# Ledger of designs, part 20: VHH binders against Inositol-pentakisphosphate 2-kinase (IPK1)

Target 1, 281 residues: Inositol-pentakisphosphate 2-kinase (IPK1), of Saccharomyces cerevisiae (q06667)
Amino acid sequence: MQVIGRGGANILIDYGDPTWLWRCCIRWPDLLSSNNSYTIKNISYIKDYVEPLLHGLLCPMYLIDVDIEAIRPILSDFILNLDDKVVKVIKIKNLTNNTSNLILNNHFLKSYCSQNLQTVILELKPKWLYYDTDYCRNCTHNAFKGRGTKYCYNQLLMNPAHLELIFGECNIFPVKFKDAMHEYLRNDNNIFKILYDLQKKLTKNTTPISDIKSINDVNDEHLLLMTLRDVTCFIEWNSAENALHVNIIDVDLKPKEKWTHWTKTYSQLTSSQKIYHTSNK
Key: E = the ipSAE of ESMFold2; O = the ipSAE of OpenDDE; V2 = 0.75 times the mean of E and O plus 0.25 times the DockQ between their complexes.

## First folded at step 10 (VHH; framework vhh_enristomig)

Design y4 (at its last look DockQ between E and O 0.01; V2 from the best seeds 0.00; counts 0 for: pae O 12.4 > 2, placed apart)
Fold by ESMFold2, look of step 10:
Structure y4 (fold): chain B 281 residues (1-281), chain A 119 residues (1-119)
Amino acid sequence: as target 1 above (281 residues)
Amino acid sequence: EVQLLESGGGEVQPGGSLRLSCAASGFTFSSYAISWYRQAPGKQREWVSIITSGGDTYYAESVKGRFTISRDNAKNTLYLQMSSLRAEDTAVYYCARFGVTYGEPFDYWGQGTLVTVKP
């Protein structure tokens, strides 16, 4: 049993099953019960509000109970007081089980490829595909952070050829995979277009970040918008099928308290060097 | 220690042919995809071709129909048969192992062998 991934609020645990992983909340380092309460609320949010929007693209996941004694050695490194006999865990499908080598790793793209080049998996974070500013939010934020990123997922909406910039100097991808991706990107039902349209609709129906002055200004539709801006997309291709299988993860409910971070980032970007490009606005 | 050693470079006339070899040691050669890259003076390194662990081959558009990649797993050797050579093919040619290094597609590179196609 081991931790194979860690974000700011969650860990991924390999418990020995090749098909499934345990996703465990560690956002509140003081009490297990706080993390359990959130996990229950989070899975209900995902099932009730996120799943209907994503048209069956959501990665299979289930709430389960794990006996604290089975997981205590791992959780004691992250949570001070294990004050419950049960850990609420999200069992989530392992989307990288058939690919062994990570070959491209940057902030918004991980790419995996088998040694026989018959399987490619892209792990993508599209972030802000829709933005209501005159500058590109993704590109401006990347520049503010000092990232050397030469691509933007918004640009795939305009031109499938932008995919070559996203892959950069990595030239090992099979032509059949690239052709399948180009065909997918020309389809108006591709995941980037779906997320763009959802972000656009929610942006028009909620309070702009610039106008949020207190936690009481943060409504459920705004939380959903911020969830959709932080998803991770998996696109799997294999040569035998020559077809794409797309799944979305990282659809967690955001705490309303994060509004201060969101408004701070907005203010920082307003004062920073702006990046402009064509868009689908 | 993983080692890759290219050989077979030299001078040829336009339209000529040349075969490059890459001798591999220090790893299980048959388990890895191996690629050829090239770099002309003043230009960025350019991918040429790759052969998978299963023997499938892929080529850059600029060399399709002129270059053939192959491997001999019993001899731990990668080959590149080049024909119909052009002045634009002048470069140092490198073999590279498709590796386990995260963030970089290729983890070990040879020292290179020079191919010069005379004008």
Scores: ipSAE 0.005, ipTM 0.331, lowest interface PAE 11.4, mean pLDDT 85
Fold by OpenDDE, look of step 10:
Structure y4 (fold): chain B 281 residues (1-281), chain A 119 residues (1-119)
Amino acid sequence: as target 1 above (281 residues)
Amino acid sequence: EVQLLESGGGEVQPGGSLRLSCAASGFTFSSYAISWYRQAPGKQREWVSIITSGGDTYYAESVKGRFTISRDNAKNTLYLQMSSLRAEDTAVYYCARFGVTYGEPFDYWGQGTLVTVKP
């Protein structure tokens, strides 16, 4: 048993099953019961609000109870008071199990492949896809952070040929995979279009995030919008089927208090160098 | 003003039953998940149960099968039906609104109601 991933909110635990991982919340490092309570709420949120919107594209996951004694050695490093006898864990499918090589790795994109290049996986963080402003949030943010990102998910959404900026980073992508991706992006039902449309709809149906002045101004649409703006998408291709399979993860309920961070980030981006798209840098 | 007020605590014999209530006011009750916590003397606060806004219920292993959480949105009231009570269930019971903020998943707590299980 080992931790194979860590974020600010969650850890991923390999507990010995090649197909499944344990995702454990660590948002509140002081008390296990707090994390457990959140996890329960989070799963409910995902089930009731997120899953229906994503039309079955959600990564297989479900809530389980793990005995504290089974996971204590790991959790002790992240949570101070283990005050419950069980840990609420999200059992989530391991989406990179069939690959062994990380061939691309940057902040918003990872690519995995099998040794024989029969399986390729893209891990994408498209983040904010819908904009109603005159700049690209991701591009501007990347510039602000000093990242050398050359691609833009918004451009990718608008022009499938933009994929070449991604593929150009690695010369070993199978031609069939590239073709499949090009075809996929021309499909109106691709995951980027889905996310774009959902974000657009939510944005149009609620007050702007930038207009939030207190926690009381945060509504369910805001929460859902910010969830959809922060998803991770996995696209898997295998040569045998020559088909693409999409899974979406990281669809967690955001704490309402994060509105301060959202507005701050927005303010920083709008006051800093604005870049519409990477191609326009 | 958001308020949570627990009631229904008291003394009960082992094996007995007790029903706790949490009266909520000052917010849209039906939109929030609400939890029960308890704290025994000299022990840390312990999560007991939660009911989501959608009506899903979850329980700590220690109370599973014995306690039932429910809510009446029309009355803005949370309930905890406790059965087969044990000495180890002795604690002050708190209700808490799930309002996720940094560092704390609950933004409002009641004052608590004491449950004492003794022969």
Scores: ipSAE 0.000, ipTM 0.214, lowest interface PAE 12.4, mean pLDDT 88
ESMFold2 (binder alone), look of step 10: mean pLDDT 84; pTM 0.838

Design y5 (from x3 with S31Y K61E Y100T; at its last look DockQ between E and O 0.01; V2 from the best seeds 0.00; counts 0 for: pae E 15.1 > 2, placed apart)
Fold by OpenDDE, look of step 10:
Structure y5 (fold): chain B 281 residues (1-281), chain A 120 residues (1-120)
Amino acid sequence: as target 1 above (281 residues)
Amino acid sequence: EVQLLESGGGEVQPGGSLRLSCAASGFTFSYYAISWYRQAPGKQREWVSIITSGGDTNYAESVKGRFTISRDNAKNTLYLQMSSLRAEDTAVYYCARFGTTYGTEPFDYWGQGTLVTVKP
């Protein structure tokens, strides 16, 4: 048993099953019970609000109970008080099981390949695809953070040829994979388009995030919007089928308390250097 | 033990052709993608071409239309047919097996290389 991934809110645990991982919330480092309570709410939220929007695209996952004694050696590093006998864990499908090589690793983009290059997986964090400004929030954010990102997901959405900036980062991508991706991006039901449209709809139907002045101003549309702005997408290609398979993860319920962070970030972005889009050099 | 052995290098005139071979042993050749690299004098090693286990191919822009990568799984051999050779193609050519446990370099085994010299 080992931790194979760590984020600010969750850890991924390999517990010895090649097909499945345990995703455990560590958002509240003080109490296990707090994390458990949130996880229950999160699963309910995903089922009731996210699943209907992204039906068929969500990564297989479901809630399970894990005995604290089985996971204590790991959780003790992340949670101070293990005050429950059970850990609420999201059992989630291992999406990189068929690959072994990490061939590309950027902040918002990773790529995995099998040893024979018959399977290629893109792990994408498109973040904000729709925005109602004259500058790209993603690119601006990247610039603000001092990242050397050379691609823009918004540009990718608008122009499939922009894929070449991604493909140019690694020359070993199979031609058939590249072609499949180009074709996929021309489809109206590609994952970027879906996310873009949903974000647009939610943005238009609710008050701007920047106008939130208290926790009471945060509504369900805001929560859903911020969820959709923070998803991770996996696109898998295999040569045998020459087809793409999409799975979406990280569709978690955002705590309403984060509204202060959202508004602060917005303020920082608007006051920083404005970047329209990453240039294609 | 995994081994890759390049051959077929030599001197050729501009516009000429040359065929390189890479003999593989010590592993199941058909399960792996194999790549060609080259290194010119005083320059960094650069990727040239790759072929997957399934036969899919890709090429560096500088060699597209001139070079053809192929493989014979029965003979455990990788090939690089080079045509319309140019002076800038002068380099030591290496074959490399695709595969790594973790890391940024996706190739774990390399041959010793074969020298290709393009000159009048």
Scores: ipSAE 0.024, ipTM 0.421, lowest interface PAE 3.7, mean pLDDT 88
Fold by ESMFold2, look of step 10:
Structure y5 (fold): chain B 281 residues (1-281), chain A 120 residues (1-120)
Amino acid sequence: as target 1 above (281 residues)
Amino acid sequence: EVQLLESGGGEVQPGGSLRLSCAASGFTFSYYAISWYRQAPGKQREWVSIITSGGDTNYAESVKGRFTISRDNAKNTLYLQMSSLRAEDTAVYYCARFGTTYGTEPFDYWGQGTLVTVKP
């Protein structure tokens, strides 16, 4: 049993099953019970508010109970007081669990291929596909952070030929995969269009981040918008089907307390070097 | 090889209408966002409108409500329907293909233009 992934709020555990992983919340390092309480709230949020919007794209995941003694050696490194006999765990499908190998890994894209190129998997975060500024929020934020980029996911939405930049990152991609991606982007039901439309609708119905002055200005629609801006998309192509399968993960409920970070970032970007694309207005 | 050919320009009275066309060849038209730009004598070229590959549109404030951009992907043709024309709309109108490379100029191919003159 071992930790194979870690963020600031969650760890990902390989418990010996080739198909499934355990995802545990470690956001509150003092008490297991605090993390359990959040996990229950998070699953309810995902079921009630996120899953209905994503129409079957959400990666299979399930709330399960794990006896603390089975997982104690791992959790004791992250949580000071294991004050509950049960750990609330999210069992989530391992989307990279077949014979694929990581062949590209940067901030913008991870790609995986099987040895014979039968399977291609793209792992990516579209971030802010819709924004109501005249500058591109994604590109401006990446430039502010000193990140290099050869492409922008907003450009895929406006101009599918932009895929040539993604494919130029890895010349191994099969022609059939490239053709499938072009056809996918011509479909109005592609994940970039879906996320764009959801972000656009929520943005029009919520207070702009520039106008948030206190935690009381942050409502459930703001939290949902920020969730949708931080999802991870897996796009899998299999040569036998010659079709794409898309799964979305990282749909967790955001703490309202992050509003100060959101407003600070907004202020920093408005005073920085802006990167422009065609306006979404 | 890539070609954009504008047509449909001419002289009109104030309040009149025109439809501009942009015939595209040498590339897969349906994959690209295409824009209209215009340049009045002695002025800088200015953006007028854009239509994405998916059909979403946007307009400069000066033409919103009066101009309509559209595309026919089967005929590789971009259109601009102009109504309620004003003297300020007098310009050479260009279509431009939206480029695909980050960090380059946003438009990589331009037509030769078609002149629209709105008489005083």
Scores: ipSAE 0.000, ipTM 0.230, lowest interface PAE 15.1, mean pLDDT 84
ESMFold2 (binder alone), look of step 10: mean pLDDT 81; pTM 0.815

Design y6 (from x3 with K61E Y102I; at its last look DockQ between E and O 0.01; V2 from the best seeds 0.00; counts 0 for: pae E 16.8 > 2, placed apart)
Fold by OpenDDE, look of step 10:
Structure y6 (fold): chain B 281 residues (1-281), chain A 120 residues (1-120)
Amino acid sequence: as target 1 above (281 residues)
Amino acid sequence: EVQLLESGGGEVQPGGSLRLSCAASGFTFSSYAISWYRQAPGKQREWVSIITSGGDTNYAESVKGRFTISRDNAKNTLYLQMSSLRAEDTAVYYCARFGYTIGTEPFDYWGQGTLVTVKP
């Protein structure tokens, strides 16, 4: 048993099943019970609000109880008080099971390939796709953070040829994979377009995030919007089928308390240099 | 032990053709993607072409339409057919097995290389 992924809110645990992983919330480092309570709420949120919007695209996942004794050696590093007898864990499908080669690894993009290059997986974090401003939020944020990102997910919506900037990061991608991706981006039902449209709809139908002045101003649309802005997408291609399969993860309920962070970040970005990715001009 | 051995290099005139071979041993050849690289004098090594286990191919822009990568799994051999050769194609050509571990090169095994010289 080992931790194979770590974020601020969750860890991924390989517990010895090649098909499945355990996703455990560590958002509250003080108490296991707090994380358990949130996980229950999160699963309900995903089922009730996210699943209907992204039906068929969500990564297979479901809630399970894990005995604390089975996972204590791992959780003790992340949670101070293990005050429950069970850990609420999201059992989630391992989307990179058949690929061991991580050939690309940057902040918003990873690529996994089989040794024979018959399977290619892209792990994408498109973040904000719909903009209601005159600058690219992602590019501006990347610049603000000092990242050397050379692609823009928003531009992928407008020009499939923009994929070449992604492919340029790894020149060994199979031609069939590249072609499949180009074709996919031309389809109006691609995952980026879906996310863009949903973000647009939610943005237009609720008050701006920047106008939130208290926790009481945060509504369900805000929560859903912020969820959709922070998803991770997996796109898998295999040579045999020459088809793309999409799975979405990280569709978690955001704590309302994060509204202060959202507004602060927005303010910082809007006060910064407004830029688009230079290669997009 | 994994081994890759290039052959077929030599001198050729501009516009000429040459066929390189890479003999592989010590692993299941048919299960790996294999690439050609080249390194010109005083320049960095550059990717030339790759072929997947299924026979899908890709090429650097500089060699598209002129070079053809192929493989014979029965013979555990990789090929590079080069045509319309140019002076800028002069380099040591390497075959490399696709294998990647984080923090290492994208290719885990390399041949010794074979020299191709294109000159009048």
Scores: ipSAE 0.744, ipTM 0.888, lowest interface PAE 0.6, mean pLDDT 91
Fold by ESMFold2, look of step 10:
Structure y6 (fold): chain B 281 residues (1-281), chain A 120 residues (1-120)
Amino acid sequence: as target 1 above (281 residues)
Amino acid sequence: EVQLLESGGGEVQPGGSLRLSCAASGFTFSSYAISWYRQAPGKQREWVSIITSGGDTNYAESVKGRFTISRDNAKNTLYLQMSSLRAEDTAVYYCARFGYTIGTEPFDYWGQGTLVTVKP
């Protein structure tokens, strides 16, 4: 049993099953019970609010109970007080496989290929596809963080040829896969357009981040907007079918208390060197 | 070839109940999430409900508590149990299976629809 991935709020655990992983919340390092309470609320949020918007694009997920004794050696590194007998865990489908190798790894894209290149898997984070500022939020945030990123998923909506910048110098990808991606991007039902449209609609229904003055300004639609800005998309190509299969993960409910971090980041970007480009608004 | 065939529509009094069926063929039914949509005449289709391959369900707020989606994998059939029907539920109801496959038409797979009319 081992941790195979970690974000700020969650760990992914390989427990020996080739098909499934355990996603465990560690956002509150003091008490297991706090993380359990959140996980229950989170899965209900996903089923009630996120799944209807994404219409079967969500990775299969199930809430399960794991005996604390089975997982204690792992969780002791992340949570100070294991004050429940049960850990609430989200069982998620493993969208990569053990036979695929990581071949591209940058801040917003990981790609995996089988040795014979019959399967390509993209794990990508589109972030802010829609934003109401005159500067690009993705590009400005990357510059503020000192990243050398030369691509933007918002630009992909404008021009599918932007894929070449996203893949960079990597020339491992089969031509048939690249052709499949270009055809997918020309379709208005691609995942980038879907997320763009959802972010745009929600932005019009929420208080702009610049205007949030208290936790009471953060409504459910704002939380949903921030969730959709932080998703991970998996795109799998299989040469036998020559087809793309798309799944979305990382659709977790954001704590309302994060509003202070959102407003702080906005202020930092407003006072920094801004990056401008044509935007599909 | 993927086929989805809705049935069970008809006229019903306000407050009444109706069960819709969607018979599926041409694919491994148990492996896919299946949704119900509806479309009133002259309006855009709207999502009603979804059931995942694992059996989890979700509903549009306008139908939550009144409609129940279910599936019978042995019969390759999706169901929508509708209760407490209202005039605004009048629409053609479609079942749909979603997937992303390049170069295929259709991108989504939809049935022909079944008409539900809630009498005034």
Scores: ipSAE 0.000, ipTM 0.136, lowest interface PAE 16.8, mean pLDDT 83
ESMFold2 (binder alone), look of step 10: mean pLDDT 82; pTM 0.821

## First folded at step 12 (VHH; framework vhh_enristomig)

Design z1 (from y1 with P105L; at its last look DockQ between E and O 0.01; V2 from the best seeds 0.00; counts 0 for: pae E 13.8 > 2, grease 24.8 > 24.2, SAP .741 > .668, placed apart)
Fold by ESMFold2, look of step 12:
Structure z1 (fold): chain B 281 residues (1-281), chain A 119 residues (1-119)
Amino acid sequence: as target 1 above (281 residues)
Amino acid sequence: EVQLLESGGGEVQPGGSLRLSCAASGFTFSSYAISWYRQAPGKQREWVSIITSGGDTNYAKSVKGRFTISRDNAKNTLYLQMSSLRAEDTAVYYCARFGYTYGELFDYWGQGTLVTVKP
């Protein structure tokens, strides 16, 4: 049993099953019970609010109970008080496999390719595909953070040639894979267009970030919008079928208390050097 | 431990042919994709071709139709048959094993073999 991935809010555990992983919330480092309570609420949120919007694109996931004694050696490194006998764990499908190598790893894109080039997997974070500012929020935020990101997922919606910047300096991707990605982007059912349309509709039906003055201005639609701005998309290509399989993960419910972070970031970007390009609005 | 040793480089007239070899040791050669790269004087190293563990091949646009990559898994050897050579093909040619280690696309490289196409 081993931790194979960690963020600020979650860890991924390889427990020995090649098909599935355990995803454990560690957002509240003081109490296990706080993390368990959130996990229960999060699963209900995903089923009630997220699944209906994503047209069956969600990665398969299930809430399970794990005996604390089975997982204590791992969790004691992340949570101070293991005050419950049960850990609420999300069992998620492993969207990579042991025959594929990680070949590109940056903040918004990981790429994997099998040794026989029969499988390519893209793990990507589109972030703000739609934004209500005159500047590009993705590009401006990346510049504010000092990132050297050369691509913008919003630009894929306007210019298919932008896909070559997504592939970057990695020149081993099969031509058939690249062609399949171009064909996918021409279809209005691609995940970037789906997320763009959802973000646009939610933005137009919620209070703008610039107008949020208290936690009472944050409602369920705001939380859902922020969820959709932080998803991870997996795109898998297999040469035998020459087809793409798309799954979405990281659809977690955001705490309302994050509104202060969202408004702070908005203010920082408004005062920063802005990046402009034609938006696909 | 892992070793890749290129050979077969030399001088050739424009339009000529050369066959490069890469002898591999210290790993299960048949399980890995292997690439050829080249680096011309004053240029960045560029990808030339790859052959997968399953035998499928791919080529850079600049060499497609002129170069043929192949492998002999019984001899643990990678080949590059080069024909219709041009001055722009002058470079040190490297073989490289496909793998992701420490942010690198390929984890082991040979020392290279020089190909010179006379002007």
Scores: ipSAE 0.000, ipTM 0.237, lowest interface PAE 13.8, mean pLDDT 84
Fold by OpenDDE, look of step 12:
Structure z1 (fold): chain B 281 residues (1-281), chain A 119 residues (1-119)
Amino acid sequence: as target 1 above (281 residues)
Amino acid sequence: EVQLLESGGGEVQPGGSLRLSCAASGFTFSSYAISWYRQAPGKQREWVSIITSGGDTNYAKSVKGRFTISRDNAKNTLYLQMSSLRAEDTAVYYCARFGYTYGELFDYWGQGTLVTVKP
């Protein structure tokens, strides 16, 4: 058993099943029961808010109980007080199971491939794909952080040729994979278009994030919007089928308390280094 | 076929109350979050409230504390209890369910019910 992924809110645990992983919430490092309570709410949230919008695209996942003794050696590193006898865990499909090589690793983009290059996976984080400002959130943030990222998900949505900036970062991408991706992006059914349209709709139907002044101003549309703005997308290509398969993860309920972070991020779009892109609002 | 039918609209004085209903059919009502929207004359449609399949609720800032959304799964009916009504609440009210399929974002909407708040 080992931790194979670490985020601010969750860890991914390989517990010995090639198909499935345990996703454990560590958002509250002080108390296990707090994380358990959230996880229950989170699963309900995903079912009630996210599933209706992203039906068929969500990574297979479901809630399970794990005995604390089975997972204590791992959780003790992340949670101070293990006060429950069970851990609420999201059992989630291992989307990289068919790959063994990490061939690209950037902040918002990872790529994996099988040894024989018959399977290629893109792990994409199209954060804030839709925005109601003239500036791109991701590019602005990348610039601020000095990441040197050249590609933009918003540009990718607007122009499939923008894929070349991604493909240029790794020379071993199969030609058929590249072609499949180009075709995929020309189709309005692609995941970026889906996310963009959903975010746009939500934004248009609620008050701007920037207008939130207290936790009481946060409505359901805000929560869902910020969830969709923070998802991770997996695109898998296999040579045998020459087809793409899309899964979405990280569709978690955001704590309302994060509104301060959201408004700060929004503010940074107007005060920090600004990156302009072609508008498709 | 998914169907939503709103009712309960009418004229009411400022400060008054009104209860809207939305009858749903053609889908497993208890499995879906359902929302209320409204559209005032000359304005865009705006989100008002949502209730999840689990019974959690949320509201637009403009109606929070005045409106209450609820559901009866046995009757496949959504409700919106409106109190302390204001002139700016005048609108056609719609119940809606979100969905996405075949590359298109879609909503199931009813025909709406008119609420008029005037002295």
Scores: ipSAE 0.000, ipTM 0.209, lowest interface PAE 12.7, mean pLDDT 88
ESMFold2 (binder alone), look of step 12: mean pLDDT 84; pTM 0.840

